# VHH binders against Flagellar brake protein YcgR (ycgR), part 74

Target 1, 263 residues: Flagellar brake protein YcgR (ycgR), of Thauera aminoaromatica (c4kar8)
Amino acid sequence: MAELSTPSPASPAPLDGGRGDELEKFTLRGARQILQLLQDLITHRGLITAHTGGGHSFMTAVLKVDEERGRVVLDPSPDPQANRRALAAPRLTCVTQLDGIRIQFPLVGLGEGQDKGRPALFAPLPAEMLRLQRREFYRLQVPLAHELSCLLKAEDLARKPVEVSARVIDIGAGGVAVVVPTGAAEFVIGGTLPACRLALPDGEPIELDLEVRNLNRQTQRNGTEQLRVGLRFAALPRAADTRIQRYIFKTERALNAKARGGL

## First folded at step 9 (VHH; from F49 with S103W)

Design M10
Fold by OpenDDE, look of step 9:
Structure M10 (fold): chain B 263 residues (1-263), chain A 119 residues (1-119)
Amino acid sequence: as target 1 above (263 residues)
Amino acid sequence: DVQLVESGGGLVQAGGSLRLSCAASGFTFSSYAMYWGRQAPGKGREWVSGISSGGGSTAYASSVKGRFTISRDNAKNTLYLQMNNLKPEDTALYYCAKQDYEWGEFPYWGQGTQVTVSS
């Protein structure tokens, strides 16, 4: 059993202190705040994933806020079945992002109708909205041409050890994000991957222990599903740290030079 | 809608054992990693344990490692936490949580079940 650090949700680590539920800190309940945030979503034409339960969701947007009637107007799905599911659901969970901040809010009492002669979905204003800001660790987006990879030592569904070669998509002082095919291995947040190998362009792979910090399923444009795995460096030798920092610095400099028209 | 219902909590003496259960509905249970968290009085929430969708990988907080065991039955849509050698510091509201694969967060949890360990 690998020594696992406390599973840290991608959400801000629960503040150790008596400061209450971390989620409460990020929950907006003020009517004015909620209205403003909804208006911001309208202004930015933010796409919203609406979860209807049972593993089903559809894409929508807030079209307008009707303050007089105390309701929000949503864009219906082009799929009639999705709309039926939404209307049948006791609760709609809406998820979106604005300026890198995750926004989540529930809608209850969904109805269908028309807005200005167009089909629309209606719901009472949400009673609360959750704003989750990720701790922004600076991460270098790895150029595709560098072909950085990390050999992950993990387990499959049968708990058999497997090695998965994963493409590194971003790197920072504290860790890497990689992409793997869905089903290539089993991952859990807080899990440790021992004796992995990070391949840098400047020499031999670096052996290191990695901790799973986040897991995201992503669907590519071609319809292929991938798993993005956020990994923390659990134990990094000083020499390895220096190499990683050097790579980041060199790459950033090169990218900046290119952006300035120098390359 | 995602529903998580925890059960199995109660009062137990130090050194005793409890088995928590979490009944899941409203999503494809077998497709998601599941987690146990707890909140002690006057403290923030902390994660206790996690298990991958297929059960092939598990994680534990250092404070519970060797004492707690997470498991799941995907056929029954149920998550379990076997807690052995319980300590007064394990007193908390225990809740199960579903991972969000879109954001890598835990927006779905139950109402929790109270575990009280007496000295």
Scores: ipSAE 0.371, ipTM 0.791, lowest interface PAE 1.4, mean pLDDT 86
Fold by ESMFold2, look of step 15:
Structure M10 (fold): chain B 263 residues (1-263), chain A 119 residues (1-119)
Amino acid sequence: as target 1 above (263 residues)
Amino acid sequence: DVQLVESGGGLVQAGGSLRLSCAASGFTFSSYAMYWGRQAPGKGREWVSGISSGGGSTAYASSVKGRFTISRDNAKNTLYLQMNNLKPEDTALYYCAKQDYEWGEFPYWGQGTQVTVSS
């Protein structure tokens, strides 16, 4: 897979084209399906991150669909530079969520104009929309109290074996993200870490192979450098998959009960 | 400032071999993991291979494993990709990339070298 970076906390990144064959079954190409999905985004007032390339993006929303003219109407940015970049870009890659389902679609031919006397951005209807209703893309943010950890068997810069106990910060059906101190080990995107051990709150740790998918350096408030490592489960036995899904389900249920006042 | 310059591409027959080079400057080459990626015409970017800063650990996409070999010469600040048993599906612009640890960015890759594999 061609996943060169993870989304920032405030600006989700588009999915890479290296998953093209796997994503095709989630791609809507019918005009009626596209119109229905855009209308759903309008109704739910979904905030959209529009990526213009070069690491730049701005927040927008679909204000309406003009079916008669075959176009979408977008909210312009209050930042004139963001609008200029959007109008100059060969395409916008729009990313949002609808009821927890990731939505992604391209817009080409963006133009500036007015809608009912207000500035607006316009584009032809997208020819396709990705509606990614797939459990592999859901990630649970792990509560600190659970102390989920993953023992990584890696190498330092001198190629000496090291074991790094890394805190798990999110977990999903396809993998985990962990945090380690910068310099604790060297990770290579695409490399496999064999025989790692994922510790869930109850039960024995799960032994599994992990593939490094992404690396992001982060500076904590205290100035400490940390490395966020995105890890994919390389081959996940059914029993391990079941334990992970059970953990996710129970944790979500517990978190929802606390949010509702502990019913 | 980081510069990565790829070379060694060209037209080859299926089953042939090429060796790509990536000359690096503007950073301490030996301190970073390095990668090869590729872009086929009209397709998105694809990770191909990676190598640790010291050269001791390597990784490959399944489509190239066993055919491609990544290596580096830290004394010459150069990254290599030996490509054997080339297939038409390997036709792409090949670029090298420096490991980026900065939050939310991947700002450094080369301009690329074209590899075209004919039947």
Scores: ipSAE 0.240, ipTM 0.728, lowest interface PAE 4.6, mean pLDDT 80

## First folded at step 13 (VHH)

Design W30 (from M9 with T105I)
Fold by OpenDDE, second read of step 14:
Structure W30 (fold): chain B 263 residues (1-263), chain A 119 residues (1-119)
Amino acid sequence: as target 1 above (263 residues)
Amino acid sequence: DVQLVESGGGLVQAGGSLRLSCAASGFTFSSYAMYWGRQAPGKGREWVSGISSGGGSTAYASSVKGRFTISRDNAKNTLYLQMNNLKPEDTALYYCAKQDYESGIFPYWGQGTQVTVSS
C-alpha cells in the first residue's frame, strides 16, 4: 500500500505562532469529507491547476470520483506535453478554489486511460485535502504613481547586512507584497526582517518588523526576473495601523472615483 | 525530477540528539530556500525550520527554537537538521521540503525519516 504522502501545505504556517495546529484545522483526512469535497468540485465544475513541478502546470478538472475503485478521474490537458509531464511527475499538486476557499491536494500514482471512451487521467484518491480559509484580507493594488517602497533590512549571500529598497505592489491591513531584484537579499519563509521602513505618501516612513510569508519568482515582460516577497506585519503600532488603513481607504476612494470618470 | 531523500532518524532518549539529512537532486539546490516539516502521530504537518538559499537566513518554529539548527551544504546538495535536547513531543516523521517559486506552493516533499523520542 503506497503510503499516500500527506498533502504538502500550500504555504508554511507561521513558524513562530505555534499555529501548527492551524494547518491541521484546515486539513481534511476523513474519507467521507474528501469524497464530499471532490464531489463538490465536480458539481461546481471547479477548474484545478495541477502542478507537476519545475514551474509547470496545466488546467484540469475532476470529472468523476470512483469510490469503488478508490480513484479520481481528471480531465487531461489538451497539450500532450503537459500530460506527459503529469504522468512522469511523482506527484501532482492540485490547487483550486471553491466558494472563495483555496483547496490544495496531492495526487500520486497518476495514470492515463479512458473513461466512457474519452481520454482521462486517473489517480488514487488523495489521503488529505487542505482547505485554506484565507482571511481575505483585502489587498489594495498600489498605483504605480504612488511609488510606495519598503526598505528591507536583510542579509546577502555572504551573510552581510544589506538594505534593499523594495517596491510595494500591494498592501493590506496584515502586510505588504514587495518586489526585489533576484539575488538582492536572502529570504526564507518564516524569517523576520527587523526594523524595516515602509514609506507612505502621507509622512515619515513607518518602522516595523516584517515576517516573510511567501516567495514567488516573477519574470517581467522584458525577461528580467524578480522576486515577489509577501510580508506580514509582525508588530505594528496602532498609530501605524491607522495610517495604513487611512492610506488604503483614501486610495481606494480615489481609484473608485477615477473609475467612475470623476478624476 | 525533484527528489528529496531524508535520513538520520531513529530512536533516541529524551535529552538526546539526532542529525537529519536531506539529499536533494533534480534542481539547482543552491537557488532555493529549503525547509523541514514534521508530522506527529495523529497530528497534522507542521513546519519546523527553514533556511534561505545561501544559508544566511534561518527560521524556526517556537517549539524548536534554541534546540534545533538548520544548515545546508550547497556543494553536497544536502540539507541538515541538528536536533538537540530532544523531547517526546518531537516524535514525528520529519520531511524535507522545497517551494516552487513560480507557483509559490510546496509540491515537493520527501518520504520522511522517523524520529522517535522516548521518555
Scores: ipSAE 0.838, ipTM 0.960, lowest interface PAE 0.5, mean pLDDT 88

Design W86 (from M9 with G54R)
Fold by OpenDDE, second read of step 14:
Structure W86 (fold): chain B 263 residues (1-263), chain A 119 residues (1-119)
Amino acid sequence: as target 1 above (263 residues)
Amino acid sequence: DVQLVESGGGLVQAGGSLRLSCAASGFTFSSYAMYWGRQAPGKGREWVSGISSRGGSTAYASSVKGRFTISRDNAKNTLYLQMNNLKPEDTALYYCAKQDYESGTFPYWGQGTQVTVSS
């Protein structure tokens, strides 16, 4: 009975830069903002996972911001090998969380030295810092029992207008992922689906415009192929946003209660 | 193996037009949405336009909307991008791209064709 070692809480992996456009609105580039955020990390003694590449990382902290020299001081790893990797890396990707907000920033030009007689790592101040509020990225896996659906207005393979009822598999503040039968409709990433209808359990469907963000083919266990469509809310009324958030919150609470053995 | 070969780039004056082509092979072209991307000097790759497998749906970046037209000829396994009213900011290496539907990523790109728009 090989004890499936509970995977150690995987150090939050760096967000892949491939979503560059979407992340731009969350990227701080102002010098004052960056300094303030770094100072906040110092104040809160936030632990930082520093990724050196190749699947390697070490835990560190921002010890000091040297504004005069334009550099940040980091706590070195107790592992000399980790420090060597860090110094050899062309880029250090730092990931942390402050008040439930994910923070990610690159450091380049890492060097070693001493700060007040203690070993330290030094890097120029980051040019940018990514600050992601969890709420925007959280995706609730929709319980099958809730039977959430989205009526998609699309075109079929013959370029005829078609309405496709799609099952919602996950939902977040920014959009939904749905599954449709393969061949039910044509989609293109970046395409807009106007006047769609999202059905929530709490009332009337929400009419909204959706933008296709991702397409994946999925093969079910029974061999049936489905298309997973990632959809962004293109324009969401405030009232609809509130409803969606309420649904997510309520559902999450219920799931957590169940997981804790609560009825 | 998936192959994408772009052509039709060149030097053009602002306000001019170009038509790019992408010859696709190594897969069932008519079964896949196809895309154009571009990379300007010192910038990352940018999505430009997409077209569904049968051409019924199209999408454009806001920066090119109304100026660029994506089309395809499935019989010829060819993707096109008509670029009108070109601007200096359109200067980039333009790539044809195919999505991998299993991973959802875009591992398939051509070598690109250079478009240079002079002021």
Scores: ipSAE 0.838, ipTM 0.951, lowest interface PAE 0.5, mean pLDDT 89

Design W92 (from M9 with T58E)
Fold by OpenDDE, second read of step 14:
Order: C-alpha cells, then structure tokens, then sequence
Structure W92 (fold): chain B 263 residues (1-263), chain A 119 residues (1-119)
C-alpha cells in the first residue's frame, strides 16, 4: 500500500527575479531595515519556506539574529537530507509572510553548527530583503477558457501604427502579461502603448494606457516562437480597477472551488 | 559570449553634447531591444533609454526625454545615445544593456563609459 504522501501544502514558490526593476521599490537593502524585519520574523515566529533549488524546500524559522557576528540563525530541518541540500546549495531562497505581506530574501554561505547546544544553521545576514504587499503582486493565470484579450496599439518597424490582438495569459492589479506573434509589432521596455483595450468577460472592453515592463521570448510546443509582453497599467480608472479586481477574485474563487472538487 | 563595449564618454560643460556608442557582439543584435542605463555616484543603476530590435520604437526616462536620442545600426551591431543639453545631474557611468529574453533579466552590461558634466 504505497502511502500517497499527501502533497505537502504547495510551498510558496520564489518570485522569479525577472521583474527586477519593479521589485526594487520593494527591496530593502538598509542594514537597519533588514535587521528589524528579521527581528519581526523572530517575534512573530514566522515559518519560512527555504528553497534549496531543484524543486526542494524545507520549513524553517529565524531563531536569532547575531549582530555581532553578522549572521542569522535558522532552525534546521528535521530531515537530514534537507539540511544537506541546504548546505550544498549556493543560495537559499527564503519565503515567508508577515501580516499578509510576502517576504523573500536570499541567504548565501550557509553553515551548520550549534546554538546554545542545539543544532542550527547559520548564514550571513541577507544583503537584501523583498517585502511585497499581496495586492500589487498577485498574478492570476488566466484560464484558457476565458479567452481574455488585449488590443494593443503599437508601432511596426516603419513606425506605422498597428493594432495587435494579444492573448492575456496572466493578470494582476498592476498589469497584464500578453503573448503576441514574433514580429507583430515593435516593443521596448519603458515604451507606452496608448488607448489599448482590455477585454474582460463581464462587459465592454476597458480602454487603458499600457507601459511595456518586460519582454520574454517563448517557444511553443509546436516550435513557434512567441513574444510574451509584460504590461503595466499606466493609468487605470477606479471603475476599471474594480472590474479587474472583481474578475480576479471571481476567477480565483472558481479555480479554488474546482481544485477542491466542488465544481 | 555576449559582449558590450561602451565608448564616447568624457568631460563636457553643461549644455554640451556627447554621443555614446555601444559595440555589441556574441548575439544576434538585430533580434534584441537594447537599452542604456547609468549609475551616478552613490546612486543605483537607472534606466535611461530603450530601443526596439528593429528601431521602430523608442523609450526615454522622463529626466532625459527631449534631450537624449537613442538609435541603432543593426548592420554595424552598434547602439548609440546622442546626449544634448547635458546637465550636471547627467554625470554618471553609462552602460549599454541587453535583456535576456528567457529569464527576463538584464545580466548583460558593458564596462560603461564615464560621462562627466561640469557646471
């Protein structure tokens, strides 16, 4: 009887560093700020998911901040194999939340030892800590069945206006990611696309200005190359924001219900 | 290996002009949007300008808009930044940058070229 190991609650995956510029405003680099945040984690006994790479993680906690030695003390895993992976990893990505705020920070130079006679993991203080408020960073993966689209007003190579119908692959309070055929239009990070139209299922398209924030090349399973464009809402009317939020919440609820076997 | 080599920096008086160049190699230059960034003393890296792969679209930071012009010559694998009406606050190390389209990050930067604007 192979004990179906209950899938460990999906440890929050690290945020991919690819959103570097957007994340800078949420990144703490001040020594005092970092120390304070670590201390807050200690005070609140916040559980931390430590990612060691390769899809592996373990639960830990910050036990102590040693300011004199410039190190953080972590609770080791009860699994010796997890500890070995952690020690072998060039970087530990720690993910937690405090008061609904996602916190992510890297640890490098992990070592093992004893703290007051108890096994512990040690690492130098993180050089940076990311503090993200949920609302701004949550991205809903858009179900294919919803067929969300965004009409992009862009320019071609000749600087002529072109309209590109793009599929929305994810959406959040701050923007959308879309896919377009390669060569459909000219995109550049920092560029503005005025008077675009976001189509939601609940009514008329939303007209909005979009700013290009990221470009990614994706190869489809069929070998076709596509361009993923990350777009920020440059100026979103309140009514539009409400609609987008409603859509996200409704969709998320439906997805969760389905996942629980309720639909 | 991706290589980016900036040149054209120097000392200039306020109101003066400079033209920066970035020689790119090790990748298909015409397939990538290219960017200029800068780092002033004691400050972080700042985005300055970008140009699409074909040169059909340009973007500028608000601080340089109307003064700087980005361009590219895909046949020469070269990115340019024409800087006019330079100000002391434009003093920085200027970098050419390429995005990694797989990761979405900017791991590719040149050594930079120093621009110093004297009041």
Amino acid sequence: as target 1 above (263 residues)
Amino acid sequence: DVQLVESGGGLVQAGGSLRLSCAASGFTFSSYAMYWGRQAPGKGREWVSGISSGGGSEAYASSVKGRFTISRDNAKNTLYLQMNNLKPEDTALYYCAKQDYESGTFPYWGQGTQVTVSS
Scores: ipSAE 0.858, ipTM 0.959, lowest interface PAE 0.5, mean pLDDT 89

Design X10 (from S3 with S30N)
Fold by OpenDDE, look of step 15:
Structure X10 (fold): chain B 263 residues (1-263), chain A 121 residues (1-121)
Amino acid sequence: as target 1 above (263 residues)
Amino acid sequence: QVQLVESGGGMVQPGGSLRLSCAASGFTFNTYAMSWVRRAPGKGPEWVSYISPLGGSTSYADSVKGRFTISRDNAKNTLYLQMNSLKPEDTALYYCARDLDYWDSGRFDIWGQGTQVTVSS
């Protein structure tokens, strides 16, 4: 009677370390960044869903950021039971949206108190804030005034190396779209452009490898033909990614402020 | 258009009660802190009460503490002030005001036309 050894259930495949790395790219840990984002929630009057666990949540808002005391002031729920649950919870998971971007952050050490006779919930500043931008789909239209450019190392029709300075028209976490003069270089979809240089306003150009993903001929209003090239970041150093994300965030904020009449 | 419209004022005897209402329109009501402010004849404006956007935080001037209750119904875009144990000194024009900031500002950017409350024997 050969005991059929029941095959041990395959250990769930380790959560692909790649997902953690992707989340890290969207996680703010800098104190200044966190403070700024919390202030932005106040400025934009962002309502927050605070999850207390067990399927319970309540609506709140950041009323104040107290930098001196290192704490955030939250609007209590009008429901006393919700507040009790919140205070009993070891951790709140706060979820909100700002400018179409999902923001998630934990609060630990929630307490109740009063400031100037006003009841409030208090928590230490979050250690991290997750800003989930659908990287794959969001493209910032670059303001013309920023004059972003990318030096492309390409080949001409004779396969001679050429350098083309291209204007960046949109930028996202995954790549850029640029405009080049027609005939400036030969681009092949799927081709790699090595050691290109992306110029951002905040410092030295970023060296990176680019992959050609799309080619579109466009005729300008003046009758001039231009080639729009969609480029993917093929190899992007972490530091470069951080700079790009910072630029996008800063620019979006400025554009939104302007749209609201604040500038 | 952003608008606040107060109602519920009137004449009442000392010790009586009134409930004021303020209907808000033209903005996302549940994202703003709101206040009641009153102006008595010959006096400057006096802050009366504050309520946070979601209504979890309230405060009152010492002159009305224990007698007045501020509340809001965000589904109806309406602010309320329940006034009990009214006194002659509560006679004033009562304004609903939108707070510019959530906390510690005491600044208001939008006002209603006001509703008259008269406490007289």
Scores: ipSAE 0.877, ipTM 0.951, lowest interface PAE 0.5, mean pLDDT 89

Design X50 (from S3 with Y50H)
Fold by OpenDDE, look of step 15:
Structure X50 (fold): chain B 263 residues (1-263), chain A 121 residues (1-121)
Amino acid sequence: as target 1 above (263 residues)
Amino acid sequence: QVQLVESGGGMVQPGGSLRLSCAASGFTFSTYAMSWVRRAPGKGPEWVSHISPLGGSTSYADSVKGRFTISRDNAKNTLYLQMNSLKPEDTALYYCARDLDYWDSGRFDIWGQGTQVTVSS
């Protein structure tokens, strides 16, 4: 009686591959970007939850960024036990929120000391900072003044190739929404538009492939009909992705500054 | 409206103690560094003590070090200054002030009306 060894259920393939790539898009690794974000936390008075492991955490704040020494200065806890735990931890996981965006970053090599006679916690600058937007694909509403455009390579009703200059109304890591005149081209949901050109304010247009994901007819206040086209980045070079992310970050910062009366 | 209101001042004998309080309103108190500043008659303002937003970092002027203790209760939006071993030289109007910066303190954007402390025999 040969015991039929029931095949062990195949361990679900680690969903980790696609999630890792998505997280990488939201991870800042540039020294300047990291410094800027830390400075923004100071400017906006962001409180941080620092996790020390074992289910323990304490509240802190970035008090200063010391660029010369390459370190961040943190507010110690008023609880001595929390500070002891923090100092004993091989790594702190810092979590905060700025303008509705979750920010997470590790700190390694925490120490205590004094600066100008003031007690503080010190850590080397984080090597990376994760900026997560709650919505799967945060889309920045593009300011009209930026005049972002996308040259779409499409076809007309006769399948003749046409180029349509479209205004970009929103942009995210995953794609853009554009507006085109009604009848300018024929768009098919799921269709690919190859070798399109996205114009950003900071340099030469980005060549990319776009996939049509949504079509909405909109009537403007003036009675003119426009077609809103939702487009996904089908193939985006890494350099292009970096530029797009930089633009989004810079624009968000500017908008928030303006909203605070700083501009 | 952003406001700071000091209380707890009074007259005490040398060697006595006082506890000052500062009630904050109109802003997120826990996100600001705070200071005590005093002004004696005929003298300019003197910084006394500083405390970080969460209270983990404190500093004191040399003239009050070891005698004064700054603290805060963020849940109550209140800053405190415990003053022990008071001296005649501590006689001043004491102000609560909101610091503009967390670390490089010395600039203040909001002040209270002050509370008078008089140390005399």
Scores: ipSAE 0.796, ipTM 0.914, lowest interface PAE 0.6, mean pLDDT 89

Design X53 (from S3 with Y50W S59D)
Fold by OpenDDE, look of step 15:
Structure X53 (fold): chain B 263 residues (1-263), chain A 121 residues (1-121)
Amino acid sequence: as target 1 above (263 residues)
Amino acid sequence: QVQLVESGGGMVQPGGSLRLSCAASGFTFSTYAMSWVRRAPGKGPEWVSWISPLGGSTDYADSVKGRFTISRDNAKNTLYLQMNSLKPEDTALYYCARDLDYWDSGRFDIWGQGTQVTVSS
């Protein structure tokens, strides 16, 4: 009687390391960035849902950032039971939204106390804050100094194939907006431009298919007319998507640093 | 239009009680700290009480501590001040005010018209 060894259920495939890498792109770990984002929550009066575990949550707000003591001051719940749960929790998961962007961050070491006789909850500054921007809606304005370009394979009015080097003015996960000289090519909304090449600063151009989604004629201050073309990525390889996201993130960080008076 | 409208004032005897209400409109009430301020005849404005946006934190002037209770109903966009053990010294015009900042600002950007409280024998 040969004991049929029931094959041990296949260990769930390790969560594909790619998801962790994607979250890291949206995770702030810099002390200054974290402080700024917390201050932005105060400035914009962002309400926070704090999850205590077990399906329980309460509403709170960041009332103050105490940089000297390295802590956040939170609005206690008007429900004493919620506060007890919060204080008993080893970790709070805080969720909020600012300008359509989901923000998530952990708080560890929650305590209650008073500041100037006012009751409050206190926690050390979060070590990390996750900022999840809906990929589909974010468009980075490309700095002129970056000189991003896209080689468009299009047709002229005579349906002759032409290549047009277009300046990229904005970029997102879903596509690019470019400017071309008026009359350089004929563009049709809904038309596909195959085998175009997007030039990023970090390496070789990315070959991709583009779909024309919008056409807008713009007159420059100097009286020159340009055509703004909104293009969707019709087929984007995963590696290309990663590069584009990296560029966007890096550029945003640099712009924010500059805006804050950083070199 | 952003507006605060106080109500509930009146005349009461010493030792009596009143409940003031302030109806807020034209802004997201639950995202602002709120205060009560009073002005007695011939005196400057006096801060009375403060409440955090969600109502979990409150503060009181020493002159009213233990007698007054500030509260809010964010679903009704309404601020309250329960006043017990009223004294003649509490006679004033009571204002509802929106705090500009959450913490330690003492600055107000919006005021109501006020409601009169008179404590007299």
Scores: ipSAE 0.873, ipTM 0.947, lowest interface PAE 0.5, mean pLDDT 89

Design X59 (from S3 with L100E)
Fold by OpenDDE, second read of step 14:
Structure X59 (fold): chain B 263 residues (1-263), chain A 121 residues (1-121)
Amino acid sequence: as target 1 above (263 residues)
Amino acid sequence: QVQLVESGGGMVQPGGSLRLSCAASGFTFSTYAMSWVRRAPGKGPEWVSYISPLGGSTSYADSVKGRFTISRDNAKNTLYLQMNSLKPEDTALYYCARDEDYWDSGRFDIWGQGTQVTVSS
């Protein structure tokens, strides 16, 4: 009877540091805020996945925050090998969730020791903690009926400026995914598309800068190739952000109502 | 309902061994530190052993150090105490207790009913 090792719920992979600028607004750097959040983890008994690198991780918990010594006390793994890996790692990436909010923070300078005769892992307080609300990662699938579009200012293969009207297929607080005809423009990952126009149903188009984050060629059922472009909002005015959030919320509510048979 | 139920107690001769179990229910067992506490006749409660939520940290009273081993199976919501080289002075009612906090309190918010251990020739 092969014990079906229930695949350990895939420990959420650490958010790749490449999204540095986007994550800055969600990064806590204040000492008081960090202490509070660590204390909240203790209070709510949040378990933490500590990534040691190389695809290895172990479960831990913040057992204590030692403010006087400026250190965090972590629960060692019952696996000595995991602890060895942790201690050998130049950095631990700790990932947890509290009240639906993803929390990620680095620990450096990990050591082992004892406090009150209890073995523990010790690390200096993190310099920063990332707090991400799930909603920030939520991407609304745009209903076809809404016909959201984004006018992309891009370049063709000859580096000639071209405007491409792209259909928005999903939208989130951080960006949009659009579909464009293959060959309509040349997109480079990491490239910025300035002064694009996002058309929402509620009013005038929003002018914004977009950063190309993903490119995916898709073949439609009819054999037509389309390019899916993932775009990040590079500089979103507050007013525009509010409009986008409002649209997402309103649309989601409507979709949920419809799904519940209300309409 | 939050509950701890001890088992595995009994009578044993000096030098013998027992394994106590504590079944936890009604709470997320894996997120709590746990302890064993004992009460000998005519004496107050004595802390015996501590284990952290994930089991990576353990501690023992000096009186039982080297003889007792605390462990836990979080998948089974069960706490264990392996007791070796038992002595007459280990005779007590043994309680499983949930630690109120992880590290500093030495306070327990939930107790079992206890299991009797008697070491007698």
Scores: ipSAE 0.857, ipTM 0.948, lowest interface PAE 0.5, mean pLDDT 89

